# VHH binders against Protein DOG1-like 4 (DOGL4): the designs that were tried, part 101

Target 1, 232 residues: Protein DOG1-like 4 (DOGL4), of Arabidopsis thaliana (Mouse-ear cress) (q84jc2)
Amino acid sequence: MSKMRNLVEEKFLEFYESWVIQLELYLHQLLIAHNNNTMSETELRHLISKLTTHHKAYYTAKWAAIREDVLAFFGSVWLNPLENACSWLTGWKPSMVFRMVDRLRKSRVVLVEAQVKKLEELRVKTKFDEQKIEREMERYQVAMADRKMVELARLGCHVGGESVMVVEAAVRGLSMGLEKMVKAADCVRLKTLKGILDILTPPQCVEFLAAAATFQVQLRRWGNRRHYVTHS
Key: E = the ipSAE of ESMFold2; O = the ipSAE of OpenDDE; V2 = 0.75 times the mean of E and O plus 0.25 times the DockQ between their complexes.

## First folded at step 9 (VHH)

Design z91 (from v76 with Y107L; framework vhh_7z1x_3; at its last look DockQ between E and O 0.46; V2 from the best seeds 0.00; counts 0 for: pae E 3.5 > 2)
Fold by ESMFold2, look of step 10:
Structure z91 (fold): chain B 232 residues (1-232), chain A 122 residues (1-122)
Amino acid sequence: as target 1 above (232 residues)
Amino acid sequence: QVQLVETGGGLVQPGGSLRLSCTASGFTFSSYWMNWVRQAPGKGLEWLSGISRSGSYTSYADSVKGRFTISRDNAKNTLYLQMNSLQPDDTAVYFCARYSKLEGSTLSFDYWGQGTQVTVSS
């Protein structure tokens, strides 16, 4: 009772658990498609479309939830501490997925030079958009901290309604800016994902999606195992 | 201590319907994603459907989508599978399975029932 989760956290916890389980089921299909030489290009594209739709559904639900409480997505109760530690603005860092593409390229995914050029162009664009968001986030945080921290220091030895109101106003102002920045970051994530899938062939897309889903599932399982042992 | 018991199987004609039940004990049923899986004669396991802890989210394999409906009653610790438009290739042993929070494999079901036989034959 003393640590009751709010309504947004309760609702999104069940959604996210269900979303990751469905991702794991799709991962199974991706691994079968990777190993199955009888699956047609039409069947591969259908599976890729299911994964794309699944990722879009996550952001649809997330954007509805952050409108109610964006702070729930910073240190989320539906993620273990390892997952939370790996987050950049409430999700995977867009520029970092190209390291996964690079690793696949060195192991079993063969890319032609035209694809390599397009991927590098996308990497540069993604990094540029990412840095733009980081700079805007820094400016917003600095502006909020400068104004409110001076007032909090002035009120430090006298607690009361005014100091609570100043803290609440600072948090609300930061929250409004955070919602904007989270949505901007999510848009870069979606554009980056779509861009990669547009450049890769259907078999290559299956490889990429399988690697991405594997990483996400393993991060969750490994972090849960460590967390469960610590709190058992 | 964890126990899952399936009931409701039997012999039906093609086009018929059955409702399977799975009673759970030894764990907090409402805290787990629950599933139905089947094994046809001479074949491997096939995941059919899953349902979230409150019942708000469901998922189905393409082979059964539109014909089968998963549901749960958390007050009775019971999982259900309504099966309509049954055909001979639905003949199998049907299992209730619990999603594991800790298993390291790709698909993680840690506790299974002993299964109930469904036979679709004219």
Scores: ipSAE 0.429, ipTM 0.764, lowest interface PAE 2.7, mean pLDDT 83
Fold by ESMFold2-Fast, scan of step 9:
Structure z91 (fold): chain B 232 residues (1-232), chain A 122 residues (1-122)
Amino acid sequence: as target 1 above (232 residues)
Amino acid sequence: QVQLVETGGGLVQPGGSLRLSCTASGFTFSSYWMNWVRQAPGKGLEWLSGISRSGSYTSYADSVKGRFTISRDNAKNTLYLQMNSLQPDDTAVYFCARYSKLEGSTLSFDYWGQGTQVTVSS
């Protein structure tokens, strides 16, 4: 129902706003840890664990929401236009994080040969997983054209309540297919994030997570300023 | 015209409890994430807890997690902090604050109350 759909969007909007504020609070802790070198390895691991738990919490909430209304995640009302323009299947493109790791390596993060090799192996696997999902999405889009044509033909031949039921069934089928695709993409995101953190040392993890969070927060700020017109 | 007024501070024994209140005016309280922060003598500001606009989501600093509970009543434009198992290290001025943004490595708040003093001493 339309009412239930609106409630999902409103609830996730408040959740996401809260999630981003908490990300900024964790970023504050990451930057303090980096600047002051005051934390032990155990303390750094605890902070990294808080960040990974925070990202997992996002996907737990997202998967609950897409079960109710997956279409809300395509052109999301809780994301600004810039954030939406940068989305790949309702979120960040997994392979893009390797560009962030590469840039950090040149400017700040010193990686040993064994780490470079493992990161390249992970990058190749991540690209393969992305391509697999993209092929599934292409097949889904073709199937959607076929389903829509069948339903339009049926609707043209039938009048009354049965036509409404058929359209509703088609929409449910569309939603279930999209939910599967989005969840598959999110699994690649989580595997990629975990893989990178498993390869990096705790201080390198802190630098990586700080850079990633800074980029996410900054992208949101840049996009939000698009709605604010000022004079020089 | 924005005002935040904290009340409820005082002297309490270690292990004791206090409930702080903050009344807001001059803005749409129900539209904003609200926070409790504190400042001990000679130290910087420490963020303690935050709560979403409806109260559905809360967050706590490790130092107070499990001991403090944040809540709000939007009909009364009031924010609360229930403090249990108080320790001498909790001695500080407690402020109600509206979060703005992270600037570099520093948390920025745009509106503050005057604060309420909490002293934990035996």
Scores: ipSAE 0.680, ipTM 0.876, lowest interface PAE 1.4, mean pLDDT 86
Fold by OpenDDE, look of step 10:
Structure z91 (fold): chain B 232 residues (1-232), chain A 122 residues (1-122)
Amino acid sequence: as target 1 above (232 residues)
Amino acid sequence: QVQLVETGGGLVQPGGSLRLSCTASGFTFSSYWMNWVRQAPGKGLEWLSGISRSGSYTSYADSVKGRFTISRDNAKNTLYLQMNSLQPDDTAVYFCARYSKLEGSTLSFDYWGQGTQVTVSS
């Protein structure tokens, strides 16, 4: 049965498709910049700024959408199963980007000791923040089985008027918590990204952003092929 | 058969304006991100602008931002490019192109029209 998409899902699907295409366009520019050592620092910074603005736009749209239906993002219909499987609280896991940074270190990119130290500090902080969010998320998930819900479960699977009210209340409570946690996670994502970009030089930023964008695009492609999904 | 037909090109003076049209057939036009690209003599393909399926989202290259406007009419299966403040360096063949994917460092389009010549000269 084709899952009937709600309005939030439909709108965000269109947005995300467009957003990904724009990301590919920026990736194209990043790759050109990376291969062209003649670009000025000003030009590189401009490109970096475009990417950061693009990411901010995503979260602006996301936060607007989650206010309407945060549950839509838990089982995102705009993502393929592989993308969903790799999602942490409705997005990329912040600590994952440090693996991309590590790759930079193994490449022709030379990080100075001061950069390495700062990156490590950021990694530790990011991990700590992730764990904190995870713990809170677990609390909300467990709280779904509150006294009323447990009593309902005890009475059986009969859906009556009172039962519906209890479930709706529970879902509202969960949704409020989920929205909070998703926003918190997104903040960690944004802070982590900003932190990395503040530590790296403009050329290094371009390489990092290219790697990140490539990974995202490839993940989508891989997932689409695997599940025979045809969408942008 | 997928077809894209560009029209509206011509000779214009610097500072002038042109409106290009692209009529699509052979596919569900409203299901695709559409683009304008151009190729100047002796130069490679340059992406200029793109537009989402519904037209709600648009994108522009820095070279044309503020001067060009992309739009679409899905009921007419038509893509538009309003070009203002044209300069000699805008001289090129302009193509309507359906987006496919990024391959390596190259943007790939699966279908294009024959193109329309735009010449900006005094």
Scores: ipSAE 0.691, ipTM 0.881, lowest interface PAE 0.8, mean pLDDT 92
ESMFold2 (binder alone), look of step 10: mean pLDDT 85; pTM 0.852
ESMFold2, look of step 11: ipSAE 0.335; ipTM 0.700
ESMFold2 (binder alone), look of step 11: mean pLDDT 85; pTM 0.854
OpenDDE, look of step 11: ipSAE 0.626; ipTM 0.855

Design z95 (from v72, 15 letters changed; framework vhh_ozoralizumab_d1; at its last look DockQ between E and O 0.01; V2 from the best seeds 0.00; counts 0 for: pae O 11.3 > 2, placed apart)
Fold by ESMFold2, look of step 10:
Structure z95 (fold): chain B 232 residues (1-232), chain A 122 residues (1-122)
Amino acid sequence: as target 1 above (232 residues)
Amino acid sequence: EVQLVESGGGLVQPGGSLRLSCAASGFTFSSYYMYWVRQAPGKGLEWVSGISRSGSYTTYPDSVKGRFTISRDNAKNTLYLQMNSLRPEDTAVYYCAKYTDSSSTYPGFDSRGQGTLVTVSS
């Protein structure tokens, strides 16, 4: 069965293209700041603020689109929404960002003991928030399965207008629950990003943001190459 | 063959306005993110504005936000830049560019025209 894109998905994909191109332009500024060592602390903080605002803008647009149709953000249409919800809610686990911090520590960035302790505290807090979201996903999936089984049984007995209303209510409940979970995951992603930037010095923030932007730009280019190949 | 032809530059006084145009041919214009870059004498390329394929999403750096407006007409294969409240530091050659995801000398800046000179002086 072929996958057909809806209007919400098309609009967000166009936004995302524009967003990643803008990130690529900021990456050039980050690389200049990293390589030249001539920017003042004020200039570095301004650049860091622009990147923070850019990442916030991504989630603002995503949340607006999710309110219109949360299901547009999940993958295969032939898999049920419960299976897709267990794939960590339209993105990377928030704690995965610490792998990039760990790579920088091994390569170029020297962190003082106070920074290491604060990063470990943030890592623990992030993992705790992830586990809380995982417990909420499990509770949500159980509640939906119970409601779904009762309502499919009623649909099998062919009750008219009440069956339609009950099925419609179940679909709305699924969408609202998924929206809540995606927003919760995204809020943890944002809080973790801001926490890292608060712990790192401005030069260290520039190195971290450059690494993150490089990774995202490479992911988009890989995805575009795959998309181009499948359409040619 | 991809062609981009910029026009509309000239000499204006500070506070003045200009409207730049870019006529595109040799590719499906509506399928590409487009942007304007500029180059002041003796300086490197500076991104000025970008616009998504349908025109729904536009971006600007702080230096021009509120003064410049990018737009496109996909039926006429034309990109525009409305420049208001011009300042001497806006003096540059302005190029329109087609974004591609290939690795080139500048990210997505594989094709550009000859440029159009904008001079802001009293």
Scores: ipSAE 0.466, ipTM 0.779, lowest interface PAE 2.3, mean pLDDT 78
Fold by ESMFold2-Fast, scan of step 9:
Structure z95 (fold): chain B 232 residues (1-232), chain A 122 residues (1-122)
Amino acid sequence: as target 1 above (232 residues)
Amino acid sequence: EVQLVESGGGLVQPGGSLRLSCAASGFTFSSYYMYWVRQAPGKGLEWVSGISRSGSYTTYPDSVKGRFTISRDNAKNTLYLQMNSLRPEDTAVYYCAKYTDSSSTYPGFDSRGQGTLVTVSS
């Protein structure tokens, strides 16, 4: 068990490091496209497609890993404390991306009325989906607390050496419920991202993806400097 | 402290091949993502290839994908770049670099080595 868990964490650590570094490469291209405005529509669509494929690759790898050890994604070893503190169910909070869109509108991005209406509809739907998941998680936590109390009572009565089996069964039960919740949250993330990209034009998609990638990369860099900032 | 020494460059005709090496010292080589970057005459720095700490993940820009292969030997603290089907536009000084998140650039690079010159010409 612990060996398999360690292998999942080690494999995903190397995968995630490489995935973020490749995101930095795409960010470089997005910033060139944004600042110089020299790319053709075909080149912009190609770049957006690369970013979309890159994000889908992350979820493909994540879902394979959570089937083996979902608990690795709560307080992940491949994330720094700041990244972990900003996580909502093992990833970004879907409604957060609408704040990014609002900031872009304040700066330079002009949206037509039809786009504004569709974004507002998507925002409302995304918040509804988030609240549904949060309610399910609350129910899950209450049920797990009841099970833990029963297991504690059983352990108090046990005089033989089977406590390891009881603990393993409890952890497996916890993991199964969390797998379902994490995958549901990831589906909301993917629907929200696709929805925004479907509403925006290619140049607007580049600006949105550049803003999102910049925040993701900078959050990681800020958190990696935590010791320097607080204790250096 | 950190030292990177590139070698293997030279003059080669279009369609030819070269293998570059980078000898690393002064840090735990097997713990870091590594890059090859290049600077062509009159142009800025361009990322050429990247490789994860164990070699399990590699990445290439479209300009070299299918022609170049990055690899590493962690026991020898050495990074390699196999370059096939070379073109005149591949002419550049090639540098070995260690990834860092402390740089102002994307992707982040530490100080590069001295580089090795690759000239693709008849």
Scores: ipSAE 0.699, ipTM 0.870, lowest interface PAE 1.0, mean pLDDT 85
Fold by OpenDDE, look of step 10:
Structure z95 (fold): chain B 232 residues (1-232), chain A 122 residues (1-122)
Amino acid sequence: as target 1 above (232 residues)
Amino acid sequence: EVQLVESGGGLVQPGGSLRLSCAASGFTFSSYYMYWVRQAPGKGLEWVSGISRSGSYTTYPDSVKGRFTISRDNAKNTLYLQMNSLRPEDTAVYYCAKYTDSSSTYPGFDSRGQGTLVTVSS
């Protein structure tokens, strides 16, 4: 049984399905590049740029959608339950990508000390940024349970039209805060990704992006199999 | 129970120096990233320094870079902040903050102490 979806959910679902298909195609190219020692640096940079552009397109679409209905992203119907369970503020946890970098170090990739230092500095900064957002998010969530809302909850649903106005106002306030926090989180994601790519060499970037894309695609596949979800 | 106790704050003239300390207890100090944060009157909370578990890596915002130095002694469960070339805009309550992520996987809510007041004034 499929859930009822609003217009924002339907549109973004369609977008995301196409976006993921393209991501899988890029993943294939990344894997080829990773195993191909004949590709020039220019070619590698071009491939990296295509991936970067692809991700930017996602956030462009997302930000347009959250402007209309940010709450749709806190019950993302385009994701399976496993993907949703792994979501932090409607997306991947920024600090998680450092696990991908750690994997690089355990592979054939050699990171020089200067790179390691920069990556660790970035990690420290990223962790702090995440917590700042989490604290602020908590404030918005807690604020939803103000005196008026708690009183309405106590009275139940058998109240007049004025109660609806109060709830709508509260939801609007929350939505505004959520939109702000989601955008802030996305900025940390993008900043973290950019930071990592700026530290790594083109070949290292390709391997990193391949690992990240692989994880994303596999998570989707695992979740779909577990819950019998049909996604493109 | 996690406890963080800041000390070393006080009144100092512009250009002066202070060294803050934070005594940590109630957790495995060496397993956590630590931070110094501050809150100036009428302003929000901002971070001024971060340090990795071993102390090998540190980070600073541009506002304090080159002037502040964070360090830690894991044997003493103590965090430090050396502040040099202090400016009036550095006036704030300074807090020691614990990042509740020992595995670098999924962090919890941070903890901080009661803070220590630093006043930079002529």
Scores: ipSAE 0.005, ipTM 0.287, lowest interface PAE 11.3, mean pLDDT 88
ESMFold2 (binder alone), look of step 10: mean pLDDT 80; pTM 0.810

## First folded at step 11 (VHH)

Design gb11 (from gb1 with G99S; framework vhh_6qgx_2; at its last fold request DockQ between E and O 0.88; V2 from the best seeds 0.82)
Fold by OpenDDE, fold request of step 12:
Structure gb11 (fold): chain B 232 residues (1-232), chain A 124 residues (1-124)
Amino acid sequence: as target 1 above (232 residues)
Amino acid sequence: QVQLVESGGGLVQAGGSLRLSCAASGRTFSDYHMAWFRRAPGKEREFVAAISWSGGSTFYTDSVKGRFTISRDHAKNTVSLQMNSLRPEDTAVYYCAASSELYLPISADEYDYWGQGTRVTVSA
C-alpha cells in the first residue's frame, strides 16, 4: 500500500536516492583499494576523507529536514521495510558497527592489542550513550499520554475546536523531543565513527568502511527484492 | 567558532631548529583535528603535518618526514610543530588549521579554521 507523502518526504527521498548512488560509487572505490595493495597512504586517506565527508553531508541534509518535519523520519518512506526494521532512532544503531570491526579481526587484518583495547573502550562508551538516549526517548513517548491526552481519548472527542489545539500541542511537544533525540542519536553515530576511524590504520579504515557500506547497500537491495520497490 | 594563533617563527640557519606553536580558543579543542600548512613565496599552500583529534594518529608530507614532529597538548589547547634540520626550501609562512571532519584530513579545503600564519626563514 502506497503512503501519502508530504513535501519533506519527497525532497528527502530525492536527496537520498542521489546520496545512495554516490555511496555505491565510493563503495566500488573502497573495494578496489581493499584489493589493491599498491595504493599509497595518501591515496587511501583521500578516499576515506571523501567518503566520510559524504556521510557528513547526509546528516547535514537530515538535520535540515527534521527541523521541518521530524515525524517524516519515523516513517522514512525513502527506506524499505527491511531497512526501517533495522533502524534505531531513524538510522543505524551505533553499536552495530562494531560487528563490522569484528570482521577485521576475523580477516587478514591484524589488530594490535592497543587497538583492541581502544575499540573495546569505545564500544562500552557507545553502548552507554545509546542507553541514555533510549531512556530519554521513552520519557518523551510516555509523555504523549499525559492527563489531557488521556482524557481527550477517553471522551472520544472528534477533531475540532479545543480538542485540535490539545492534540497539536501534544504533537509539537513530542516532535520537539524527537528532534532532540534524533540529533543526539546522530551525534553518537558520528562520534562512534570518528572514534573507530581514529583507532584503525588507513588500510583498516578502508576495509571497515567497505564492510559497512556493503552491508548498507545490500540491506537495501534485499529489502527491495522482497517488497518489489526500487529506491536507487 | 575557533580562533587560532601561531607563534615561534623566525630566522634560522640551515641545519637549525624551530618550534612552532598554535593556540586555539574555545573549549572544544579536543573535537578538532589539527594541522600545519605552509606557503612558500610564489607557491601554493601545501600540507605539512596533521594530528588527529585524540592525538593518536599523525601524518606528514614526505619532505618533512624524520625532521618535523607534530604534537598537541589538550590541557593547553595547543598544537606544536618541532622543526629540526631545517633547509632553505622550508622557508614559508606556516599556518595552523583545525578540522571538524570525521577523519583526519590532509587537504586544505577540509579545514574549517585557520590562523594568520607565522613566517619561517631558513638561510643558506
Scores: ipSAE 0.894, ipTM 0.952, lowest interface PAE 0.5, mean pLDDT 93
Fold by ESMFold2, fold request of step 12:
Structure gb11 (fold): chain B 232 residues (1-232), chain A 124 residues (1-124)
Amino acid sequence: as target 1 above (232 residues)
Amino acid sequence: QVQLVESGGGLVQAGGSLRLSCAASGRTFSDYHMAWFRRAPGKEREFVAAISWSGGSTFYTDSVKGRFTISRDHAKNTVSLQMNSLRPEDTAVYYCAASSELYLPISADEYDYWGQGTRVTVSA
């Protein structure tokens, strides 16, 4: 890896490595709970809350970091190339999570009609919110291609007093716009997660969270080992 | 951001019923999970009942299951606790609480907004 890291990237890399280790520990607890037929609803709810608090901590740290450097989250140094390739606006694509729900339903989870209806309504709302964000990203991309903005960005390396202040304001404006879109995407992610967890029963939430954590951990493991090609 | 005002407390004989109400103010009331906690004389605050932001999920501590019912009314921005078959051990100050957590919390430290409480006394 030849990419130079700034202070924001260094700090978030350290945070993220610790965060994933803790996620793996919680995954172990989720898998035990999945196989345990004597856990009380209180115990299941406590475990689910540990997972959601852990995810909330990720977004708290992320939102603090993107105020300093939103671009660090596009092609992140703390993610391998496979993890980065699966990103939509710096994270998992909200609508795709319903394919995981569908797979659980086909393999082991039985949903009643009311749950199925609510999940379909949530899926439609999630896709609608995604499409709104995608339209705003398209407007952002058009604004970035605007001739005046490109001219101001190009002048950033030519020091000229007053022109430096104008370029800095323009660059800050572009960064703030991108930060807003990333936060909007994260809000759709959190709203989708919150909705799914509200529809599923506590045991079903444990199965869903285990599947999600397994996917994330496996993406990391598989992507990390792809550079070790054995020729025999 | 969210202000909570409890009402409906008072003195009730054992076996009786009482309905607590919590009025919430705020544009995003429907985004909050709501709960009731209580603090008995000489004891620490304990969880009683919770209802999710949508109203689709509820949870009760074991000692009140089958006797207490939590409900919410999104049109009135209120949460209610119907308390039936009251016992002297239900005597406490009852607090309404709100949380923006992702999953319906049952621990007090996961609730960000609290009312001042309403006193419930159940006489033998």
Scores: ipSAE 0.711, ipTM 0.868, lowest interface PAE 1.0, mean pLDDT 85
ESMFold2, look of step 11: ipSAE 0.694; ipTM 0.865
ESMFold2 (binder alone), look of step 11: mean pLDDT 86; pTM 0.879
OpenDDE, look of step 11: ipSAE 0.882; ipTM 0.949
ESMFold2, fold request of step 12: ipSAE 0.701, 0.708; ipTM 0.870, 0.873
ESMFold2 (binder alone), fold request of step 12: mean pLDDT 85, 86, 86; pTM 0.879, 0.880, 0.879
OpenDDE, fold request of step 12: ipSAE 0.894, 0.883; ipTM 0.952, 0.954

